# VH-VL binders against o60147: the designs that were tried, part 344

Target 1, 175 residues: o60147
Amino acid sequence: MLEKNKYLYIFRHIQTNQVLLSQGNVLKKTALFQLPYPLQKPVAPNGMRPAKLRKDHWVPLLKVEFPNESMFQSVFMQLLNYRKYRSVQPLTSDLLKLPIPVRRRKIMRQEVPNTIADLADILNKEKFPENSVRLQLSDKSDSEYADWPPSVQIDSEEIKLSRGFREKTTVDEAR

## First folded at step 15 (VH-VL)

Design ra19 (framework fv_lerdelimumab)
Fold by ESMFold2-Fast, scan of step 15:
Structure ra19 (fold): chain C 175 residues (1-175), chain A 121 residues (1-121), chain B 109 residues (1-109)
Amino acid sequence: as target 1 above (175 residues)
Amino acid sequence: EVQLVESGGGVVQPGRSLRLSCAASGFTFSSYGMHWVRQAPGKGLEWVAVISGSGGSTDYADSVKGRFTISRDNSKNTLYLQMDSLRAEDTAVYYCAKDEGWSSGFYFDYWGQGTLVTVSS
Amino acid sequence: SSELTQDPAVSVALGQTVRITCQGDSLRSYYASWYQQKPGQAPVLVIYGENNRPSGIPDRFSGSSSGNTASLTITGAQAEDEADYYCNSRDSSGNHLVVFGGGTKLTVL
């Protein structure tokens, strides 16, 4: 039997507010492929990828615990699709009036509220059992960006981390 | 090229059942939500039901809730609508429509040609 | 209110501008999309996400939104634009359902 994942880890950039999705509590360099705007100079001749992952610039935004791997995979794929669809939408006239650097900062800052709203929309559309999905945030006020379905329980305890990308070890962890 | 082809419509008596099918091609069927939308003769469009890409989530208009069941077979690229306890007011052309996303419900980028269901005695 | 309201009919002279409106509380929170339907044919998406056109839709079609109202504007109406037009949006009643307007029949004079 292979160990299967039932957790979704969501990170935000401390300067830009951009969001990265992860299947693990530590970001992999490949997660940078999720970003429409590079944070560093392009590495490749085709200019599509950031130079490298600066792990110290990313902090936990929220953690979602699903009852099983199947539910995790469904929500994770849907959330990636929502982000892809947002990235191909034509820019509004209001955004087009702004200088490119200002426009990009405004778009990037909306990724946190957009990701939270998208997550809630997905969970509202899926038929998950009541109280089956546990949501733990680093800042509980971020839950106010959306209306949550009865399937979601928001943990009263915020994510308590130093500056690292890793959560605390659970009490029942075997070593 | 994206194509949606409905079938299964016909004339049925009130209280009977009918199952509609929609054969999809030209896109990765399992990656997109699918909807049923109906239109009574000479009337407007009415949303009926949605199913997510995996089939794990469904929702219905209040007028059909408890009587209609939406389902899909991703291995056959086919969408279904099981219609039970049919009423005269269910008489309509039934369209299957492709969601732009997994089940976003924001807009429908492709529609089938429709299949006519007539409920009469 | 989760209802979307459209006037049942509107007329425009060939080459002139017409605005078709859609009103409802859900439009304060969600953009409307617009569909064109000709007799005996399936609906065709003409505008989505406020003011985006699918490929193949003429640039005379545009959308706008303000408050609880969404509008479809056809600038320089052509004979082939004669059709029924429907708006749709998300249901704001908390059910996460889709709602359509009643439709507007456009006659090009």
Scores: ipSAE 0.006, ipTM 0.471, lowest interface PAE 15.0, mean pLDDT 79

Design ra2 (framework fv_lerdelimumab)
Fold by ESMFold2-Fast, scan of step 15:
Structure ra2 (fold): chain C 175 residues (1-175), chain A 120 residues (1-120), chain B 109 residues (1-109)
Amino acid sequence: as target 1 above (175 residues)
Amino acid sequence: EVQLVESGGGVVQPGRSLRLSCAASGFTFSSYGMHWVRQAPGKGLEWVAVISGSGGSTDYADSVKGRFTISRDNSKNTLYLQMDSLRAEDTAVYYCAREPWDSSGFFDYWGQGTLVTVSS
Amino acid sequence: SSELTQDPAVSVALGQTVRITCQGDSLRSYYASWYQQKPGQAPVLVIYGENNRPSGIPDRFSGSSSGNTASLTITGAQAEDEADYYCNSRDSSGNHLVVFGGGTKLTVL
C-alpha cells in the first residue's frame, strides 16, 4: 500500500493547520484519512461536485531523515500512535463549551505544535546516536515548540519536492 | 500477514453475559484502533464499538451503550468485548476489524467472526 | 444522520458492467468505502475513500460519488464477483460514528 523508506515528510494545511504524514515527498489522496476528525468532502464553489485533494493547499512543514528504515518505522509508528491517541481522547470541558465549528478550528490549529512536540518526545525517549537524525523545517521558528535531543541535527535548508507544490504566500495563509 | 481470530461465541440465555476475544497477529497491535461489527443471521452489517490503540478511548453504538464494554490487552495482542444484559436482538456473528487510521471510518482487515446466539 | 440506502439485489451478465449505488445524507460530507462478502465469509475491503483499491483488488472495481450518492462499478463482471456488497461511511451525528448500507446482493448470470 505505502512504500517504506528512511524519510518522513510532514505537511500542513495553509489555512487550517491540519497535519498529514507521508513516507514520500508526494501527498496522495489517501493521506486525508489520517485526519483526526470526520473527513468532510470539499464542495466546489459552483455546486455540489466533490473536489479532489488540493495539493496547492498543503505545504511541507518538516522532513526527517533517519539513518535506516528500522529507526524510521519505529518513530513513524509511534508518531501515528500519538495522533491516534489524541483523536479519540475525551474533549476538555473548555472545548465542549465552544460551538462545534469554533471547537474544531481551535483543535485543528494545535496540530502543528502537537505534532512537533510529539516528534521531539519520541526522539527524546529513543536511544539514537548523536547527530544521527536530520530535521529540516520550512519555518525554523517551529523548532521552538519542543526541546530536541542530541541525536537531532536541525537543518535550515529548504525542503525539496520532486512534484511541484505551490509555495505558500501570506495571501494563501489568510484564505 | 495480518490475522484476526475471534472466539468466545456460543448460545446464551437472555439477561446473561458473554465475553468475546479477538487474537491479533502480523502487525503492531497497539498502533491500531480496533472495532467490533456484528451481523444478524441473514441481515446486514452493524457497527458496535471502537477502542483506540492505547485503550484510552472507547465509543459505542446506542443499541449497546451501557451493556457492552470494549477493552484490549496490548501485551497479549488481544481485543475483548464484554457483553452484559444480552437480548435476543444481540444474536449475530461478531467480527473484530482493524481501522487503518483513526477516524477513517473504514476497515482494512476483518476476522472470520464468532457466532453469538441469545435464546431461551 | 440517516442510514445508507442500497437496493437489496442486482444482476449482471458475465463480462458486462454493473453499478451498485449507496445513498444517504452522510455521503454529502464523507466518502464511502465498499466491502465484498461471500456466503460464510468475512467482509473484504474492495474500495476505500471513494476510489482507492487495496493491494490485490482487481482493477475492474472502481468507485465514484456525486452529491448524496456513492457508486461501486464492476467493469467486466466475473463469476467470482457474485457476493453481497456493503457501503459504509462516517456519521459523526453523535449516535453512531460509522454507518453501513443495507447491502446489495449481486448475482452474476
Scores: ipSAE 0.005, ipTM 0.492, lowest interface PAE 13.2, mean pLDDT 78

Design ra20 (framework fv_lerdelimumab)
Fold by ESMFold2-Fast, scan of step 15:
Structure ra20 (fold): chain C 175 residues (1-175), chain A 121 residues (1-121), chain B 109 residues (1-109)
Amino acid sequence: as target 1 above (175 residues)
Amino acid sequence: EVQLVESGGGVVQPGRSLRLSCAASGFTFSKYGMHWVRQAPGKGLEWVAVISGSGGSTDYADSVKGRFTISRDNSKNTLYLQMDSLRAEDTAVYYCAKDEGWSSGWYFDYWGQGTLVTVSS
Amino acid sequence: SSELTQDPAVSVALGQTVRITCQGDSLRSYYASWYQQKPGQAPVLVIYGENNRPSGIPDRFSGSSSGNTASLTITGAQAEDEADYYCNSRDSSGDHPVVFGGGTKLTVL
C-alpha cells in the first residue's frame, strides 16, 4: 500500500566501487542489471553463472528525499540518462592504452565521483524551492565532488536500511 | 536505425527443445539489457526473461523457470532463448525487446517483429 | 497471470477523447508505461514514466496516474489510433521486473 516514491537511494559496492540506484532502501537482485561489469567471473564460455545480489557487499552512498514524487521521477530519470550516456561513450585513448583489468578498475572507481557530479548537475538545472531537497551522504566529503544549489540541504545523519536488508546473503565467492 | 530480428521459431512437439535467436543492430548491444516477451494467439503480452548487458544477471517468469535459458553473445550482437521441455501453453509469438537503459525502468523502446513457436502433437 | 487490470475493450468516436485505464497495487509505487499494437505488428512504446513520449509519438497521447490507477488519454482520436493498448509496470513483489496488463482493444467509430 505504498504511495508513489519520493526517495532516491544510491549504493556503492565495497570492492569495485560500482554504483546502483534504487527507489527504496532495499536492493532487489534486478538492480544488478545496472552493472556494466559482472560481480562474479564466468565459469566457462557460455557457462556464465547468474549474478547473485550479496547485500553485505553494498553500502549506502547517499539518500535523497524530494518534496514529491514528480520531482523524484524527474531527477531519477535524468540521472539514469546521464549514467546511460556515460556507459555508451567510446573509451578515451588514455583508457585504451591500459590492460583490460586495470582499465575496468579505473572506470569503476570513477562511478562514485561521476554519479555525485551528475546528481548535482541535475539539481542545479531544476528550479526547486530553497532547502526543499534533503541529501544524506554516508561520507560527507563526497559532497566535494560538486557544487550544490540552494535547494539542497545536506545532512550528516546515518542512512538507515530496512531490517531485512542483510538477512539473505548468498556465497558469491564460493567459486 | 535500431533493428531487432528474431528467428528460430517453428512447429515442435511437446517435451522437445527449440532455440530462438535475436539479431540486434543500430545500438551498442553490450550496454543494454534484453528481454523476451511472448504473446499467445489472440491473447496479451507476457514477459518471459531478461538478461543484463554484461550477461551476468538473468531472471525468468515463474512459468518458464527451470525450462528456459536466456543468453547472449555480445561479440555477435545476438540474444538467445533456449527452450527445453516445451508445453502446449508455450505456443506464442516470441518478441525480442530492448530495455531503454541499465535501470531506466522496465519499458521497452524497441521490439523485433516476433517469431512464432507452435507446440503441438 | 498479470496483476494489472485493463478493460478488454473501449470505443471512441473520431475526433473525441478516450481514456484507457490500468489498475493494480504496484501502480501505487511505480509508474506505468504504455504500448500500442496494431494487427500483425510488434508493440510500439507510446508513453513511459507516467507522461513521457518517445520521439515520433503524437502529442495527442498523454499519461497520468493517481493512487493505484494509471491512464492513457488520446485527445482527438484518429482512425490510425485503432489498436490494442497494453500497460506495464513492476511486479508488486519487486522480485521480477515486468508485469503487463491484459490489454484494451480501442475501436475508433
Scores: ipSAE 0.006, ipTM 0.537, lowest interface PAE 10.6, mean pLDDT 79

Design ra21 (framework fv_lerdelimumab)
Fold by ESMFold2-Fast, scan of step 15:
Structure ra21 (fold): chain C 175 residues (1-175), chain A 121 residues (1-121), chain B 109 residues (1-109)
Amino acid sequence: as target 1 above (175 residues)
Amino acid sequence: EVQLVESGGGVVQPGRSLRLSCAASGFTFSKYGMHWVRQAPGKGLEWVAVISGSGGSTDYADSVKGRFTISRDNSKNTLYLQMDSLRAEDTAVYYCAKGSGWSSGWYFDYWGQGTLVTVSS
Amino acid sequence: SSELTQDPAVSVALGQTVRITCQGDSLRSYYASWYQQKPGQAPVLVIYGENNRPSGIPDRFSGSSSGNTASLTITGAQAEDEADYYCNSRDSSGNHLVVFGGGTKLTVL
């Protein structure tokens, strides 16, 4: 039997810099439950209709290819844990001093650098085999948010989405 | 074949400035982080500075922060180290080293021959 | 002072096995890499990513790690292996700095 390769896709919002994680070749409607980062209550209390996933607002940030499902699951779960950790830490006093709209913009802008740094940290700690993980970035400069281990091979190839990869969906949005 | 060739070393007086260069060939220079590592006479290796492949990110050892500036010219495949406010303890052989990775890389697969900087009167 | 600890000197008889060790808390999270340096020469990478050899490095060189300790092993030491050996690793507790061990002088008897 052959091992099934796993792909992690990460998307960036063109205006807010917010990040969505996606498994393999599909964006599921529940991906929007990650917004606002991190989304902890995906269902509105009053039963209001969920917001629509707008394809034109999201672009690929990066794609990661793992040699097997086990490695993918380990990294994906740890990345979600890092995002949860950031959400429960108190905001720094310099952020709390900012007006609410400025504060929100600054926090959202940090999601791309933070996600890339978290991914690299996880990959450094896991000690995967050399050249076993392939990383593709839409913007090469984004690789500079972190130092990458010997297990990671960075590809300069453009990230392409297959027909039907993204769907028009609706999901609840947290306040 | 990967080659790194340092130049610009010499004898300088304390408080003066010196600029080191490293000419790189045999690889896609802009895709790799580059480092400066120094070694004082009879002493061990000490990491000095790093610059990412694009030049957008830099970092420095605490001993040189505020005095040294790392830079690169990807069109010329050349790495630089601008050393200001030189001190006697900066006396060392300075090596240019190729990082292992895209952003900076933390181990060094290729090293230059080194260039000696002596800070004395 | 070095954040990674190495013994300053070690000796081995020609043809015998020697182990050089590197110790530091960062090694629990990151691989060690090893460099050979002969007098008047630049360092040469001999092991990276725990136990990988660059092209041209003899198979008598190997690496291992356990907990906070990394080791470079030379099986069947040759006269030309006499050199200083440095470990390095990454410490991200501050600013993602690179750190070197103090070096170990290997004498082949």
Scores: ipSAE 0.006, ipTM 0.492, lowest interface PAE 12.5, mean pLDDT 78

Design ra22 (framework fv_lerdelimumab)
Fold by ESMFold2-Fast, scan of step 15:
Structure ra22 (fold): chain C 175 residues (1-175), chain A 121 residues (1-121), chain B 109 residues (1-109)
Amino acid sequence: as target 1 above (175 residues)
Amino acid sequence: EVQLVESGGGVVQPGRSLRLSCAASGFTFSKYGMHWVRQAPGKGLEWVAVISGSGGSTDYADSVKGRFTISRDNSKNTLYLQMDSLRAEDTAVYYCAKDEGWSSGWYFDYWGQGTLVTVSS
Amino acid sequence: SSELTQDPAVSVALGQTVRITCQGDSLRSYYASWYQQKPGQAPVLVIYGENYRPSGIPDRFSGSSSGNTASLTITGAQAEDEADYYCNSRDSSGNHLVVFGGGTKLTVL
């Protein structure tokens, strides 16, 4: 069993490239409230709540292992705050020149590089021991969106999409 | 900084009219919906009216529909509330409130300090 | 009915946690926002979009929702938190109308 509060699980939407953070290896519906607001008017009329979470639409992006719960909580809360702050910033003039649907897609596609850059910025500001934070990515090239501090160790083994964030069972290991 | 300053409140007799104004500054006025919200002395908040950023769309609480008219002058950054056929139950502090968006009418990120309207005989 | 129901009063001891609730059918479909109002002052937005805080609002304020109920939680209440708290939401009919709760007077003991 994976230990609570030592792992940060980051998911990516298969179509939109939007990112969701989770304390567990399975997304809860409450994670949808992390999506940018008030970046665009809600698609749903009159500010209705987001559609029900479709777990099959979200795939692993990144798993972060911390040596203890204190470091996990610090980084997790800071990352949520970075995401919230980004959602209320004024749009650049370049983005304002684009039609609304094109602008929206571009902003959504930037969530992966933005989340990775924000994570690296937080880890660079914290004074963690060398090689104390372990990153495992579904696509190792995504690590190139940022410069990582000495506290970070990037695993050579990628997360397999067929397995998601789940650990292998004894039966799977015997095959 | 965003500022909203209401004016035009006062004492008025039942059946008469009064016009409230709200001077806005610190944001692009024409891009945001604007609302009037009132509060009777010692009572809670009651939503009164909304107008879209362009002024092309308006809506009202049932209690004031047909008697009150919301309008705006984007060239002067000013919101108005024309109150006709005033009743004792219209006695309240009237707040000017900024919508988060063009016509969402969802929540109010900035409020004025209010202007008191007293309807008495 | 699109009216939102709040308890008229609640008390909390200094430094303790208090939860203020708002109930109505519109909350099944729409987020609640929360406002703090001190005597003689205009309301101040403290929570929007369920659990987002405007800049300048202390992190002890948080929001949540479940079913037809929304809650404002103040963790470690301070004396300056004594105020009236109002929730608001959209009309449940999908109209452009806005509804407020009746307000809750918070007393910090």
Scores: ipSAE 0.000, ipTM 0.445, lowest interface PAE 19.2, mean pLDDT 79

Design ra23 (framework fv_lerdelimumab)
Fold by ESMFold2-Fast, scan of step 15:
Structure ra23 (fold): chain C 175 residues (1-175), chain A 121 residues (1-121), chain B 109 residues (1-109)
Amino acid sequence: as target 1 above (175 residues)
Amino acid sequence: EVQLVESGGGVVQPGRSLRLSCAASGFTFSKYGMHWVRQAPGKGLEWVAVISGSGGSTDYADSVKGRFTISRDNSKNTLYLQMDSLRAEDTAVYYCAKDEGWKSGWYFDYWGQGTLVTVSS
Amino acid sequence: SSELTQDPAVSVALGQTVRITCQGDSLRSYYASWYQQKPGQAPVLVIYGENNRPSGIPDRFSGSSSGNTASLTITGAQAEDEADYYCNSRDSSGNHLVVFGGGTKLTVL
């Protein structure tokens, strides 16, 4: 729920570089609807709804702390709109020349740079107080995909990445 | 090179209709929101309407709500403004403007040359 | 509906610094962008997102904001800077998504 939440979590798939947005530190099965290329067999043949969320395949990309719930809601909804917008755009002529598997890998690889750029674009348009938005990244070099406004303070502490154990940032639907 | 070319302007009588077109090239048209902005002779810029890249959302200035309709055809890289029930106050140069901000933006990185609409009896 | 207020005219001597201001309540929440318009021509974006310049815009153009006020500063004004300057921002009231200032005519003496 959006109520009283002031944190945005963004997760990256370790193999495909696909990105998921979350309102909390726990990924929900419904977040898989954000993916244009399913990781598992879809529920329906024509559906874009993956069947499973695997706990060890998603790691935190970044975490954003907003001053209040209203600012969080504004930015979160705009990011979802950017993501939906990108999913319906026509493919460039360069991409259309590629075999389907190569094309999909190229598109998926760009989700991290694209999401970071989109986040920065939204924050550059909103006039939040200086140093009021706290950005914590798993890899600080990812901040270089964008120019950040004065409202953003990049935390010196990186998010610790862990694999092979159950974290509250992922959900294993089988357990 | 980004290019926006407006057409369809002309002289019309009050109460009549006119449709403007904006042909876009040099960028992936469907990825960007598009706007119409007008300027009456000797006056300032006035925002008229916006449409999202997908065409799924639109919005209008209060002065034109219910009379003007913004639309787009992404297969033809063309933006439209359908203007109904025209008034003398609608006399202006109409600019097509590209949203830099991926649908959520309100600043315009490229503008067309403009097309003049004159509403007179 | 929301309004952005600009002084209608300002003058600057060649090579001197001028500041054009834009005022409105929406500027407390959203950054202003600035456009240059010469007679008979379409507007050109010169500053967006407080102080970002598009490619090709000289570094003598800069932006700043404080409270309900945004400013465009031209340091070392040139003859070709003579134009009308417009600010715009998002309408926080929701009546219009975009609002423009009334424009400031800059004369370079």
Scores: ipSAE 0.000, ipTM 0.518, lowest interface PAE 11.8, mean pLDDT 79

Design ra24 (framework fv_lerdelimumab)
Fold by ESMFold2-Fast, scan of step 15:
Structure ra24 (fold): chain C 175 residues (1-175), chain A 121 residues (1-121), chain B 109 residues (1-109)
Amino acid sequence: as target 1 above (175 residues)
Amino acid sequence: EVQLVESGGGVVQPGRSLRLSCAASGFTFSKYGMHWVRQAPGKGLEWVAVISGSGGSTDYADSVKGRFTISRDNSKNTLYLQMDSLRAEDTAVYYCAKDEGWSSGWLFDYWGQGTLVTVSS
Amino acid sequence: SSELTQDPAVSVALGQTVRITCQGDSLRSYYASWYQQKPGQAPVLVIYGENNRPSGIPDRFSGSSSGNTASLTITGAQAEDEADYYCNSRDSSGNHLVVFGGGTKLTVL
């Protein structure tokens, strides 16, 4: 078939490092509901959930290709559940000692390492064929936040921020 | 070192209630899912219930749905199992088990020693 | 009953190799974990994910999986390995549900 619902697109905010998951290569405004709602007016960088989706403020973090749509759906839903689980945990005593704005920035900054660690944890528990799950990162050093199972292949080519998650053209491939 | 200590087991008549406790130490209790697993005398292991780290999400085996309630108090590092409408087939050693990961899974890295519940007249 | 099937008993001579198997459709999608239980004691995790050992578990314990089958292998069985062994995995029929195998009693002769 021509349709392939087997890609997970993960974006990060350029200012806050908050993470959004997407089934498509372009973010929709509804993705903002993945973010915790702050008690105060939601404005970046102070708020955790921006009032408006600024597509230019979200850049690729990583792209995951799964063997099939069923495996994609399983992992995608588990990642959403992990994020929900983390958002409702009681704050550690270390975080509670920080002023609210500092605390929020520290929590938001950890979303990238947390998302990568969660993805690896899920993939380590599920059985996929050797090298069947392909990761392509915008910064390959981010892969070091976790240990990956043999089913995972990390692409040597990084995602170009200027290209986003667009499909390669002949011009892009010639670079 | 991780420790899980169950208490609250005993002999109880059918139709009555009993509450089990599990005291946890040696890890950040609120960050892990917790499970109850039981074992009838001379029988195998049977999964009973799970609760997420925050206590916001729970799930139960069909055999106990509507009768058992799993809960936790993260300020006291304690897991609970409230058992209502007890039946003879609930007779078992009840184990407290820690989930290894961030979600409620099936990998139990640490277990308590268990507490015996006997449902008999 | 369990969705995961184990033989109820197996025997091995001291110092020899034994393989305990666990079979079920869930194992096509999820790795099994293995637990050792001695009489009157709590279960102890011995293998998780394909072939990982927790700290303190002897290297004679190993795991493997293929298709709908997971195996626990004890290479050079010792007297202290005599116990019941249980596999478990995620129940393919439900979210957050867990299923255990019926258990295998290992006798070391």
Scores: ipSAE 0.006, ipTM 0.551, lowest interface PAE 10.7, mean pLDDT 81

Design ra25 (framework fv_lerdelimumab)
Fold by ESMFold2-Fast, scan of step 15:
Order: sequence, then structure tokens, then C-alpha cells
Structure ra25 (fold): chain C 175 residues (1-175), chain A 121 residues (1-121), chain B 109 residues (1-109)
Amino acid sequence: as target 1 above (175 residues)
Amino acid sequence: EVQLVESGGGVVQPGRSLRLSCAASGFTFSKYGMHWVRQAPGKGLEWVAVISGSGGSTDYADSVKGRFTISRDNSKNTLYLQMDSLRAEDTAVYYCAKDEGWSSGWYFDYWGQGTLVTVSS
Amino acid sequence: SSELTQDPAVSVALGQTVRITCQGDSLLSYYASWYQQKPGQAPVLVIYGENNRPSGIPDRFSGSSSGNTASLTITGAQAEDEADYYCNSRDSSGNHLVVFGGGTKLTVL
């Protein structure tokens, strides 16, 4: 089988609502480097974060199936760029007035709606064929955070939530 | 119907500050990104700043970065642009514009009528 | 000025077809959107995302794209179409989010 990965898996932290992106349904500890507010303190001031993935704390948010690997990689890279872009922007004056713990909680709370809106934004601006992208959510109401283009088909079946991160998957889904 | 109404424009001296407001109605304000776009007299459109629906992320054109601050109050459905250290080149009509999405900047489906800011000695 | 290039002016005879073009490398990845601006008025979105018209925009307006070029076509131009037309796109350089073309003044003869 020469098929490459065409699935994007997005996970959310059950306590903070922080979001992690993954190319497979097995969440790797290196994904923790995506977090703007790490779940544990970095080992070194150079920005390197110790990887400690707690399996009971991450659940699937959504899964996206693309028609091919090139479209997957384009969207995945753009989504990572949106995420990095958001993390380096100056905070609004209203947020800066809040105490640090309250401010961080408010920012983290918005990661799920922000990620869903960013995904929809990327898909709206790309020239993808009608019904070519399949979106499956753990909670279908999360689709309401964005307006989806005609290229997106929202699956009627929700993702079955498992405890923690996934241990093993089929070859087609893991790639 | 979606409406965006700008206010706060006027004549101001170089080096001074001015705050613009944009009152929004007719849509769920907190779900959409908002932009400021300006147009100098007789010139083209220039993008100035964006703020995401939650207010959690912002971005600015290089020409205003460090001087302008975009913010929003979702409880009041109001967008703001705090303009500090104003220069003659900031003279323009400032438009409030609604992003189609969260903060894409891909296109602006609704625009206010604009408010004129004149920076002169 | 901007990274999106538009011709500053174009003319079309009443009832004829005109094409306004916008060119830039970001258009390889993103759709252009088009705005009409009449003197003393705010811009109005006329085409977004490939070839979509907002409600209320006449069907004589259409959009297309090929490579790094996007086009706005007005089929059967009317006197009321005389205006400045701007394209915009997302900037892929990472230095800013949004870029506008310099604008094209359309004169209907």
C-alpha cells in the first residue's frame, strides 16, 4: 500500500481546553511543544519543553479526512502557522488588565473555538472540491464555532470518546 | 441587518493619541474577527489591524506596529483602535470591517462608513 | 506598494465585458476577494472565495483565478459599475496578515 497520511487528528485537554494537533490518532509526547502554556515547566530557558504526556488528560476533539496527502499537509502546516502566529501576537489591552492566572485561563478556554475557527478559515480560502473534506467531531455542537465551506462534509456520526489518548489504530488511520 | 458604525475621528496634532470605536449590531459579535482598514485621501486601501473573535489574538501592519492597539469589548459589541504617536502619514478614513471568519483576513463581508482622522500641525 | 499588482485604470464601453486583474504569489494558495468603492462611500464586497457573490450583487460580476492571477469580470458593464475596484488576499510572507491591491479605476464609456 503506497497511500500516505490524509488524516488530521485534533485533541483537547480535558481540564484546560488547550489543543494539540496530530498527524496520527496516536498522540505523541512531542506534540506538547505546540502548547503556548505548557502543562509543566520547561527544563531549559531556551524554550525546550520536557515532554510528559498524561494519557487520562487528552480526548479527541475532531478528525479531518482530506482527499490526498498534499492537501492534508497544506492544511496541517497552515494550522500550525496560525497557532504559532496566535502565540506571538501582543495581547489585547483588556486581557492585560486581568491578573495573570485569570488571563491565561481565559486565553486557554478559547483554544477550542479558535482552532475550529482557524480550520474553517483555512478550508474556506483553499480551492478544494465540493464535499472533498470529511469532518468528524466528538461533539457536533463544536461545528457551530465556524461557518464551513461547500468543500466540507460534516459526518453525522460523532467520534466515540475514549479515556486518555489512543494506543493503537488501523494502518489507514495511523498513517 | 449587520451594521458597523465608527466614531472618534477628528483633527489631532502629530505625536498625540486618538481612540476610535466601532459599534456592531446584527450578528454574534464574539464569533467573528474584526479589522481596521484605512484609506488616505485619494489613495488605496491599507490593512491596519485584526483582532480575533475572542480578543485572544491580534496582528498589525508593520507601519503601525508598536503605536496602535486593537481591542474589543464583546459585552458591548464594540471594537476599538487606540492610536498613539500619530504621524501625518496616519491621516486617512478608518473603516471598521467584519471578517467572514475568526481572524482570517481573507475577506470582509461588511464595512462601516468610516471615520476621518486628520493628523496635522 | 502592495504585493498584489493591479493596473491603475481600465475602460470599458457600456454593455461590453471588462476584466480586471490582480497578480501576486499569495494567489497561488489563496482566493482573491474583490471590492467596489464609489466616491465618498465605503467599499462593498462583490466577489469572495473563488466565484461567490454576496446577496444583492448582480450576476454580471464573476471571479476566476489561474496560477498567481485572479480576475474580476463584469459582463455587460453598466454606468453604475464605474468605480474603483480592489482585490485582497492573505499575505503568505508572514510579515502581515492581509494585503490589498493598489486598486483599478474603471471608467464606463
Scores: ipSAE 0.000, ipTM 0.477, lowest interface PAE 14.9, mean pLDDT 78

